# Miniprotein binders against q53ft3, part 169

Target 1, 195 residues: q53ft3
Amino acid sequence: MFGCLVAGRLVQTAAQQVAEDKFVFDLPDYESINHVVVFMLGTIPFPEGMGGSVYFSYPDSNGMPVWQLLGFVTNGKPSAIFKISGLKSGEGSQHPFGAMNIVRTPSVAQIGISVELLDSMAQQTPVGNAAVSSVDSFTQFTQKMLDNFYNFASSFAVSQAQMTPSPSEMFIPANVVLKWYENFQRRLAQNPLFW
Below, E stands for the ipSAE of ESMFold2; O stands for the ipSAE of OpenDDE; V2 stands for 0.75 times the mean of E and O plus 0.25 times the DockQ between their complexes.

## First folded at step 18 (miniprotein)

Design sc12 (at its last look DockQ between E and O 0.77; V2 from the best seeds 0.71)
Fold by OpenDDE base, look of step 18:
Structure sc12 (fold): chain B 195 residues (1-195), chain A 97 residues (1-97)
Amino acid sequence: as target 1 above (195 residues)
Amino acid sequence: SDEEALIILAKWAAILLRKALDMARKGNTERAKYLIEKAIEYLREIEKLATTPEEEEIVEQAIEAAQEALQLLEQGKPDEVEEILQEAIRLLRELYQ
């Protein structure tokens, strides 16, 4: 139902369900993470009148979890970008995630999504500066992600003369990747939230 | 796929019932009723997607539990719905766990 994306990392689409209404993603090496994207997978929307409160949890110096409300995802806003780099020294807030017996490695943080009624969500106050709500910021993030992918893919590019025969492997022409990239950029420019 | 849809719907139905339980505990009977009604709508969709006798039985039992909870709320007995809603949620977990 939910996805979590960190730039330069694989997308996570399988959250751990810790309760009927609570889902958790693990973020290893969280100290290197600046931004995280949380999004709906788009299969079935929230029930009417419901959304998701998005929390960030990191271990304090004692290894105890510090939870902070980052913001929200809803049917009207099915994706959100959050800056978490500046939160690592923040104060904990009230959160709906109880004492989860999550064996916490000191380097692992969590993104928690609590499915809530919209009226209840309206009463919650996210930590300051966590929500990157600007379309521009989203576009920039997406562009960086795309560039990263393109750079990654292109690093494997070889000429036909340089190809080693591998009958078990399929090869994609670089031009196909470029065309995809260009098409994606065009769509992004038209509507940054087209996906 | 239909199977994936069934699982997702079951999760949403369970969430709705959990929220209904919370509302019932808070004395918000009308909201609890509404949430249960919505859960029943999801359960009816799951019923259409069920392909095994086991799934059909689970969904049927969950619907019955949800309906019973709704009736109790209508009768002004919010304190009696907790166990029933918990059972309905348990049943739904069997569909996606």
Scores: ipSAE 0.747, ipTM 0.903, lowest interface PAE 0.5, mean pLDDT 87
Fold by ESMFold2, look of step 18:
Structure sc12 (fold): chain B 195 residues (1-195), chain A 97 residues (1-97)
Amino acid sequence: as target 1 above (195 residues)
Amino acid sequence: SDEEALIILAKWAAILLRKALDMARKGNTERAKYLIEKAIEYLREIEKLATTPEEEEIVEQAIEAAQEALQLLEQGKPDEVEEILQEAIRLLRELYQ
């Protein structure tokens, strides 16, 4: 149903189901983690009118869990990136994981997903600016790929005077590549999901 | 696969019934009925995917329990649905555990 990804680690796809509507991923060595990605795995979406509230929990100095609402995943936003590096000393928030309120292994944090009615989720306020826009992250990734390709292609540019004749090869004018780059970049800024 | 789909649908149906029970406990009968009706839609999809006699029996019993709970809510008896909805949820757990 859900996946959890940390850079440099294997993706987790087998959440621990701790209630009908609650799912948990363990994050060992959580203090080295700056960002976590939470996403929906399968092709069967949330039921209409439902979504997931995403929480982060870490043990305090006494080993007691401190839960914080990071944000949401929904059918309209099925993946999200959350920054957690600044939250490891933050204050707890309202949360539905009261039954999990037991002493926690000191080096392991948790990501919790609570399946909720959307109107219930509308009453919840995430902590700080933990969420990173998935559209913004997609745009940044795409922009970097675009720049990388343009820089690579342009590094092979030669003028007609520098060109060695090669009748068996096809050539593309450098201006065509530049025009494509500029058009793609403009379209990406207008609609990041156009491609 | 069909087995994976059955498991996921069973989890969603159980969640819908849990939310319906919560609404019935709070006296929100109309919301509870809506959620049970949605759960029944999921149960009928599970019925189409069931491949063993045990799965077929479990989903059939879950549908019957959900329909009984819906009838009690229609009759203005939200306090009487607790055990019936809990049984339907338990039956669905058998499908995905």
Scores: ipSAE 0.643, ipTM 0.868, lowest interface PAE 1.3, mean pLDDT 81
ESMFold2 (binder alone), look of step 18: mean pLDDT 89; pTM 0.895

Design sc13 (at its last fold request DockQ between E and O 0.48; V2 from the best seeds 0.67)
Fold by OpenDDE base, look of step 18:
Structure sc13 (fold): chain B 195 residues (1-195), chain A 97 residues (1-97)
Amino acid sequence: as target 1 above (195 residues)
Amino acid sequence: SDEESLIILAKWAAILLRKALDMARKGNTERAKYLIEKAIEYLRRIEKLATTPEEEEIVEQAIEAAQEALQLLEQGKPDEVEEILQEAIRLLKELYQ
């Protein structure tokens, strides 16, 4: 139902369900993370009148989790980008995830999604500086990610004459990557949430 | 896939019933009823996707439980719906756990 994306990492589409209405993603090496994207997978939307409150949890100096409300995802806003790099010194807020006796590795943070009634969500106040996101921001992020990938892949491009035989390796023509990039951009332009 | 859809629907139905239980505890009977009705809609969709006798039985029992809870709320007995809703949620969890 939910996905979590950190730039440079594999997308997570399988949250740990810790309660009927609560889902958690683990974020290893969270100190290196600046932004997190939380999104709906687009299979089945929220029930009418419901959305998701998105929380961030990191261990404090004592190893205890500090939870902070980042923002929200809804059917009207099915994706959001959050800046978490500046939250490491923030104060904890009230959260619905209780005392999770999760033996946390000190380097692992969590993104928590609590499915809530929209009326209840309206009463919640996210921490400052966390919410970066509009749909436009998501599109910009996606574009940057795509550009980063393309640049990375292109940096390894060699002509056939420059290739060293490596029978054990598979090679992808650069044109295939370009075509994929162009197609993806087209789809993104048509519907930023096509996936 | 149909199986994936069934699992997602079951999760949503369980969430709806959990929220209904919360509303019932708070004395918001009308909201609880609404959420149960919505859960039943999802359960009916699951029923159509069920492919095994076990799934069919689970969904049927969950529907019955939800309907009973709804009736109790209509009768002004919100204190009696907790166990029924919890059972319905438990049943749904068997579909996606």
Scores: ipSAE 0.777, ipTM 0.914, lowest interface PAE 0.5, mean pLDDT 88
Fold by ESMFold2, look of step 19:
Structure sc13 (fold): chain B 195 residues (1-195), chain A 97 residues (1-97)
Amino acid sequence: as target 1 above (195 residues)
Amino acid sequence: SDEESLIILAKWAAILLRKALDMARKGNTERAKYLIEKAIEYLRRIEKLATTPEEEEIVEQAIEAAQEALQLLEQGKPDEVEEILQEAIRLLKELYQ
């Protein structure tokens, strides 16, 4: 249903479901995180008329959660980038989660997704500047994600001489990935919002 | 896979029924009926994907409960749908818990 991505970390695709309409991702070592991408997985979108409200939570000095509304994901905007670096000292907001996390530790924050009717979401107000706050921050996050993808894919590259024959597998020449990477970087530098 | 699709559809259907129950509790009968109708559409898709007798029985019972709740709302009896919708939600949770 949902995915959660932090630059330099593996993507999370297995949210903890804490209610029919509430889903949570844990973010260990949250102090080192500046941005989070939340996105919809796969083949079955939200039912018509529904979407997701996205929250960020970190523990206070007593280990109690402080929840803040970041923004939304919908069928029309199925992925979003949220800046969380400034929120680690912020005040809580109205939220649909309970008073306590299901599992609590002092160094773990959470991303919560609450599935809501769209007209209910229209009445909610995100904390200020939680969405991508500047082109430079967005560009830097996107560059890190592109570098991570390229380095990961390249780590599996083999020369033709090293290849074990496997006729049931499909292969992509490594230079295709490089060409895509260079083209995307050029477009991003010209217009960070071209996508 | 079909089983993965069935699980996701069951989660969406349970959410639709939960929101329908919330609307019925608030007295918004027309919105509650709409949400139940959408949930039944998802239940019919689950029915086409079900491959075990247990899955088929669960979906059949959930459809019957949702249809009864819809009929009660049409008769102006929103107070009588609470337990029926909660049972339908419980049944759907067996598909994905």
Scores: ipSAE 0.710, ipTM 0.889, lowest interface PAE 1.0, mean pLDDT 80
ESMFold2, look of step 18: ipSAE 0.705; ipTM 0.884
ESMFold2 (binder alone), look of step 18: mean pLDDT 89; pTM 0.897
ESMFold2 (binder alone), look of step 19: mean pLDDT 88; pTM 0.895
OpenDDE base, look of step 19: ipSAE 0.763; ipTM 0.912
OpenDDE base, second read of step 20: ipSAE 0.760; ipTM 0.912
ESMFold2, fold request of step 21: ipSAE 0.688, 0.705, 0.705; ipTM 0.885, 0.884, 0.883
ESMFold2 (binder alone), fold request of step 21: mean pLDDT 89, 89, 89; pTM 0.898, 0.898, 0.897
OpenDDE base, fold request of step 21: ipSAE 0.769, 0.768, 0.765; ipTM 0.915, 0.913, 0.913

Design sc14 (at its last look DockQ between E and O 0.72; V2 from the best seeds 0.73)
Fold by ESMFold2, look of step 18:
Structure sc14 (fold): chain B 195 residues (1-195), chain A 97 residues (1-97)
Amino acid sequence: as target 1 above (195 residues)
Amino acid sequence: SDEEALIILAKWAAILLRKALEMARKGNTERAKYLIEKAIEYLRRIEKLATTPEEEEIVEQAIEAAQEALQLLEQGKPDEVEEILREAIRLLKELYQ
């Protein structure tokens, strides 16, 4: 039904179903995560008139879950990117998950999906410090990562005349890094989520 | 596959019936009837995909329960549908648990 993706991790496709209409993904080591992608999995969409409200939960100082509304997924918007890096000490929001009997470690957060009638979803408001992530934001984030890597690597460039003899070291020609950078930019422009 | 489709349809049908129960509790009988009718559509699709006698019996009983709940709502008897809808939901859970 649903998938959950964090950059650099295996995609999760087997949500824990905690109620008929509620699904949960665990996010271990959540403090290192800045963005999460939530998407509809498979070919059978939400029933007509329904969609999913997406929540982020992290344990407070006592280990109790704090839930925050991130946004929505629907048949018209079946994939969404949510920024969670600024939410890890916020105040909780109104949420439908109630008291859940889930045993977890203190460093594990959760993404919750509650299937709702669209009428009900239209009345829900994300928490004030919840980030609204878009394709444009993800593209900008990715472009900044590319620029940072390229600038760092290029700061070590030297000509062959300037090289100190060091036969035990391996070297990569600078044009290989440039080719990778140009190729990644091209693919990113065609499909920001290709990876 | 047909088994994957059956499981997903059963989950959606259970959700539709849960929302119907919520509407019936709020006195929104017309919305509850609509959601039960949609759930029956999903149950008929499950019925066509069922391959074992156990699956066939479960979906048949769920359809009968949903139809009875719908008839009680049509007769203006919303107080009598909660246990019947809960039974239909319980039956559907057996298909995907």
Scores: ipSAE 0.687, ipTM 0.881, lowest interface PAE 1.1, mean pLDDT 80
Fold by OpenDDE base, look of step 18:
Structure sc14 (fold): chain B 195 residues (1-195), chain A 97 residues (1-97)
Amino acid sequence: as target 1 above (195 residues)
Amino acid sequence: SDEEALIILAKWAAILLRKALEMARKGNTERAKYLIEKAIEYLRRIEKLATTPEEEEIVEQAIEAAQEALQLLEQGKPDEVEEILREAIRLLKELYQ
């Protein structure tokens, strides 16, 4: 139903369901994270009149969770980017996740999604500076991520003449990576939410 | 896949019923009815995707529970709806847990 993406990390598509209407992603080493993308997987949309409130939780100096409302995802806005790097000094807000006595490793934060009625969501106020702008921001992030991957992969490119024999390793031709990149770009341009 | 779709639909149906229960507690009977009706729509979709007798039975029981909840709300008995909705949610959880 939901996905969570941190740059440089594998996408998470399996949230822990902590209640009928509440889902949680773990974010290890959260102090190194600047931005988080939360998105719908696109299989089945929210029921009409419903969306998701997105929360961030980190441990305070006493190890107690501090929850903050980051923003929202809806059928009209099925993805959002949040800046979490500056939230470490924020005050806790009211949240629907209760006293989860989750013995948290100090380095692990959480993204929580609470499925709510849209009219209830409209009454909530996200913390300032967390919400990075619109679908355009997601597209920009995706583009940057793709560029980063391509640059990373291409830095390892060698000609056949430069290859050192390594029979235990599999090799992917650079042109395959390029073709994939081009195809992905095309799909992204057609529908930023094609996944 | 159909199996994945069934699981997702079951989760959505459970969410709808949970919200209906909350609305019923708040005295918003009309909203509760609407949410239950939507849940039934999802349950009907699940029914079409069910492949085992156990799944079929669970979905049928959940539909019956949801319909009973609607009737109770129409009769002005919101206090009696909570137990029925909880049972329906429990049934749905058997599909995706």
Scores: ipSAE 0.771, ipTM 0.912, lowest interface PAE 0.5, mean pLDDT 88
ESMFold2 (binder alone), look of step 18: mean pLDDT 88; pTM 0.892

Design sc15 (at its last look DockQ between E and O 0.69; V2 from the best seeds 0.71)
Fold by ESMFold2, look of step 18:
Structure sc15 (fold): chain B 195 residues (1-195), chain A 97 residues (1-97)
Amino acid sequence: as target 1 above (195 residues)
Amino acid sequence: SDREALIILAKWAAILLRKALDMARKGNTERAKYLIEKAIEFLRRIEKLATTPEEEEIVEQAIEAAQEALQLLEQGKPDEVEEILQEAIRLLKELYQ
């Protein structure tokens, strides 16, 4: 029914169904996550008049889940990108005794999807700035990604040719692709429309 | 696959019936009837995908329960649909649990 994607991680497609109308994905090490993509799987859409309210859960000072509304997925918008990095900063101040301990336990958060009537969803207000627009032009995005890679890689090739007499062949250091990928991924996560 | 489609359709139908029950509890009879009608559409699609006698029996019983609930709402008896809709939901959960 639903998928959940975080950059650099395997896509999750096996939500835990915790009620007839509620589905959950676990986010281990959520403190390193800035954005999450939630999307519809399969060929069977929501029933007419229904959609999904998407929530983020962060354990509070008592260890209890606190659900914050991020936004929505619907048949008209079957995928959405949500920013969660600003939502992770709460509740730490309610654990003064934890500040005196060296804590190495990873934190686990959750993305929840509640299937609801569209009329009910219209009365809900997401936390500010959680939803991020997605790009619609795959071709334009792909071309700009390729141009960005070419320009970045070429700058290293020029520098290498100036430093050492070389045979007739040019070189690109092996780590250039990794550096480019990391930079592009960071830019996209911070500003999905930078292209 | 047909099995994956049956499971998803059963989950959607169960959600539709749960929402219909909620509407009936609130006195929104017309909304409840609409949601039951949509659930029956999903149940008919499940019926076409069922491959075992057990699945066929479950779907048939769920359709009968949903149709009875619809008739009770038409007769102005929303208080009487609770147990019937809960049974239909239980039957659908047998298809995907």
Scores: ipSAE 0.682, ipTM 0.874, lowest interface PAE 1.1, mean pLDDT 75
Fold by OpenDDE base, look of step 18:
Structure sc15 (fold): chain B 195 residues (1-195), chain A 97 residues (1-97)
Amino acid sequence: as target 1 above (195 residues)
Amino acid sequence: SDREALIILAKWAAILLRKALDMARKGNTERAKYLIEKAIEFLRRIEKLATTPEEEEIVEQAIEAAQEALQLLEQGKPDEVEEILQEAIRLLKELYQ
């Protein structure tokens, strides 16, 4: 139902369900993370009148979890980008995840999604620096990620004349990567949430 | 896939019933009824996707439980719906756990 994306990492599409209405993603090495994207997978939308409150949890100096409300995802806003790099010194807020006896590795943070009634969500106040924005920001993020990948892949491009024989390795023509990039951009332009 | 859809629907139905229970506890009977009705709609969709007798039985029992809860709320007995809704949620969890 939910996905979590960190730049440079594999997308997570399988949240741990900790309650009927609560889902958690683990974020290893969270100190290196600047932004997190939380999104709906688009299979079945929220029931009418419901959405998701998105929380971030990190261990404090004592190893206790500090939870902060980042923002929301809804049918009208099925994806959101959050800046978490500046939250490491923030104060904890009220959260619905209770005392999770999760033996946390000090380097692992969590993204929590609590499915809530929209009316209840309206009463919640996210931490000030977390919400980066809307579908447009998601599109921009995705575009940057794509550009990063393309640049990375292209940096390894060599002509056939420059290739050193390596029978154990498979090679992908640069044109294939370009075609993929172009197709992906086209799909993204049509529907930023096409996946 | 149909199986994936069934699992997702079951999760949503369980969420709806959990929220209904919360509303019932708070005395918001009308909201609880609405959420149960929505859960039943999801359950009907699950029923169409069920492929095994066990799944069919689970869904049927969950529908019956939800309907009973709805009736109790209509009768002004919100205190009696907790166990019924919890059972319905438990049944749904068997579909996706």
Scores: ipSAE 0.747, ipTM 0.901, lowest interface PAE 0.6, mean pLDDT 88
ESMFold2 (binder alone), look of step 18: mean pLDDT 88; pTM 0.888

Design sc16 (at its last look DockQ between E and O 0.50; V2 from the best seeds 0.00; counts 0 for: pae O 3.2 > 1.5)
Fold by ESMFold2, look of step 18:
Structure sc16 (fold): chain B 195 residues (1-195), chain A 97 residues (1-97)
Amino acid sequence: as target 1 above (195 residues)
Amino acid sequence: SDREALIILAKWAAILLRRALDMARKGNTERAKYLIEKAIEYLRRIEKLATTPEEEEIVEQAIEAAQEALQLLEQGKPDEVEEILQEAIRLLKELYQ
């Protein structure tokens, strides 16, 4: 149903289900984490009219859990990047996990996902502007990668004043690379998630 | 796999029924009926994926409970749906636990 990714760590895809509508990922060594990605695994989307509210929980200076709403994942925004580096001393907020018997290892942070009706989610305000637009970030990264690839490949096509074929080498004409770049860029502009 | 799909559909259906019960408790009967109808759609998909007699029996009983809850809401009897919806949710948990 859900995945959770921290840079440099293995992807977690097996959330602990703590209620029908609530799922939790443990984040050990949370002090070293700056960003977390939460996403739908994509096999079966949320039911129509529903989505997920994403919470971050960490122990405060006394070891007591503090919960903060980070933002949302929905069928229209199935992945999101959340900045948590500034939240580890923040204040708690209203959240749906406080009455649950959630198994928690001491001094471990958690990502909580609560499946909610969309109109209920629209009334919630994320703390600290933690959410980062994953579509904007993905599109920006992909565009820069395409530009870098095109510039890299075309420099070989332009900078090679002499080509000397070797029997075991294969070559790609520069216009093929340009065609690929143009097609990929067009499709990405139409749908940033076409892949 | 079909097994992964069945489990996810069962979890979604249970959530839909929990939200329907919440709406019925709040007196929002029309929203509750809508959510039960969506849950039945998921239960029908589970029915197509079920491969064991136990799974088939569980989903059939859950559909019957959900349909009975719908009828009670149509009759203006929302106070009678709580135990029926809770039973349907319990049945769905057997599919994914």
Scores: ipSAE 0.671, ipTM 0.876, lowest interface PAE 1.2, mean pLDDT 78
Fold by OpenDDE base, look of step 18:
Structure sc16 (fold): chain B 195 residues (1-195), chain A 97 residues (1-97)
Amino acid sequence: as target 1 above (195 residues)
Amino acid sequence: SDREALIILAKWAAILLRRALDMARKGNTERAKYLIEKAIEYLRRIEKLATTPEEEEIVEQAIEAAQEALQLLEQGKPDEVEEILQEAIRLLKELYQ
């Protein structure tokens, strides 16, 4: 239902369900993390009138978890980018995860998603500076993702003469990938929120 | 597939009922009612997707439990809905666990 992405790490698609309405991702070595992307996988939408409140939890100096509301994901906004690097010194906020005995190691933070009513979510105030609302940050992320995909795909490019016959496999011409890349970049430049 | 749809709906119905329980505990009776009503809508859809007598029985029992909880809230008895909602959630989990 949910995914979590940290730059330079493998995508997480298996959240731990700690309650019927609560999901948690572990973030090892969280001190090295600047941004986290939380997104819906597209397999299971929220019920009508509901969304997800996204929280970040890190251990304080005493090893006790500090939870902070980062923002929200909804069917209408199925992904969000959060800056967590500046939150390590922040004050804890009220959170719905207090009753959960989550065994934490000192170097592991958590992303928690609580499924809530949209009207209740509207009354909540995320911590300042967590939501990367800047078009620039989103554009940079998208560009990096595109570049990564293009580089990855291109690394497997072979000439027709170099191809080994494999009747069970389908092949896509490299030019198709290039055209897609160019078109996507053009659209992104025109409107970073075109999707 | 119909089976996948059933599982998805069951999970969401359980989420709705859990939130309803939380709202009931907080004294937000109107929100609890709303969530239960939505859960019943999902349960009705599950009922249509059920293919085995066991699934049909589970869904029927869950609907009855949810309706009872709703009635208790309408009667101003939010403290009495906890066990009923927990049972409904348990029943739903049998569909997807």
Scores: ipSAE 0.044, ipTM 0.539, lowest interface PAE 3.2, mean pLDDT 84
ESMFold2 (binder alone), look of step 18: mean pLDDT 89; pTM 0.895

Design sc2 (at its last look DockQ between E and O 0.59; V2 from the best seeds 0.69)
Fold by ESMFold2, look of step 18:
Structure sc2 (fold): chain B 195 residues (1-195), chain A 97 residues (1-97)
Amino acid sequence: as target 1 above (195 residues)
Amino acid sequence: SDREALIILAKWAAILLRKALDMARKGNTERAKYLIEKAIEYLREIEKLATTPEEEEIVEQAIEAAQEALQLLEQGKPDEVEEILQEAIRLLKELYQ
């Protein structure tokens, strides 16, 4: 149903189902992980009107789990990359006299997927420090902004037969805007942070 | 494989019925009815994939429970669907564990 991938590790495809609508992957040695990919496994998608809210969990100072919403996977976006490096706890121990002796204690974090109705997911806000949520939102916002710009600019396009002479005006062929738009979308898909 | 498809469909159907129960508890009977109707579609697909008499009986009972819950919601009786939907969910869980 779901897969979880960390660079340099084998893909996990056997989530622990902890409720009808909740699935969990363990992430041992999570402090070394910067990004995790969550994706739909197989060809049977979410039922229409449903999707998955993706959470990250790590133990707090008392050993209790702290869950944070990273973002979503849906039929429209069945694979997503989430950044967890900004959410990790990893403070070392110090000598009391100012010398740093940092001891990293590996612990098991978890990725949780909760299957939800899409309108319930629309009311959820990922953690403000989740860079993947910002990157995915930035990518989607940027694509919407580019679509809006292209549609707006193309509404002023004229055919060569419709042009009037004007020595003070400069014209840009519409295909130049399209080429820029397509190139920008390609670069954004390859690296959302290229700008 | 057909077994893998049956398991996934059963999980989706159980989730649909759980969400329908949640909506019925909140008084949103129209949404609950919609979710039950979707679950029945999944149950019909499971029925095509069932290969043992036990699986066939389970899915038949789940369909009957879902249809009864749908009728109760149409009659304006959302408080009466709790046990019926929970039984349908329990039956589906038997298909996948």
Scores: ipSAE 0.702, ipTM 0.885, lowest interface PAE 1.0, mean pLDDT 76
Fold by OpenDDE base, look of step 18:
Structure sc2 (fold): chain B 195 residues (1-195), chain A 97 residues (1-97)
Amino acid sequence: as target 1 above (195 residues)
Amino acid sequence: SDREALIILAKWAAILLRKALDMARKGNTERAKYLIEKAIEYLREIEKLATTPEEEEIVEQAIEAAQEALQLLEQGKPDEVEEILQEAIRLLKELYQ
C-alpha cells in the first residue's frame, strides 16, 4: 500500500506491518540520507476520511528510538518528500508506535506510517522544516532520480560489436531507455504527480 | 490482480475496524458505527473477490461480526463491541497474513 524511496537506493514497496494501522520501513545508514519520499502505491486509495501520518525514528545516544512527525500523505497528496538530515538531533514527539520490539541497529532508522482519521491528523503538528512541499522540490528530486537511473543504465551500454554472446541474457537497446526517459520527462513536466 | 486487491481491501477493512474500536472506546458511537459500515462495504467487495471456500467463510464471519458490533452500538452497548471487533480483525488478518 505504501512505498518509500531514498535517492540512490532501491524503492521499498513492502513495509513491515506492525499493527493493523501501522507500517514501518527500515532505513539503513540513515545518517547519509537527506530526503525520503513516502508515497501510496496507487492500487487502492485511503478509505474516505483517512490518511497517513508519517513519522521518522532514529536511535538516540542510548539506543532508544526518537520519533518525530514528518508530515502526511493523503488521497489528495499521495506522495510527500521529507528532509530528515536536520532532524537527527531533534527532540522526540508523541507517536503512536509504542515500544516496538524492533531490533535496532544504531545505523538504522525507520519511517513509520500510521493510518489515521483526517480530523485527527489535523490536530497533529509536524516538526518544522521536515516537509518539502514545493512542487519544484519534488520535480527536482524526480529529475535527479531519473538522471541517476539513466546514468546507471547507460554505463552498461555497449556497441553490438562489443557485446559478448550471452544467450541467457536479454539486452535492451539504449534507444529504448532514452525514449522512456524522454517520455517520462514529458509526463513529469505536465504533471509532477502523474504517477 | 484480484488477489492483490483482496489483500489490500482486507487490510483497509481491518484498519477501519481498528479505528472503529478506538472510537467506541472513546465513546464516539456515531463515528464507530460509520467506520464499521464502511468496513462492511469493503468486506462485501472482498466477498466478491474470494475464490476459495475458506476465504468465503472468513469473509462471511467477519461480516457477521461487524454487523453484530454495529447492532450493539445501536443498542447503546459500546463496551461489548471490543471482543467482537477484535475477532473480526483477526479474521481479516487470516486473509492477508
Scores: ipSAE 0.743, ipTM 0.902, lowest interface PAE 0.5, mean pLDDT 87
ESMFold2 (binder alone), look of step 18: mean pLDDT 88; pTM 0.892

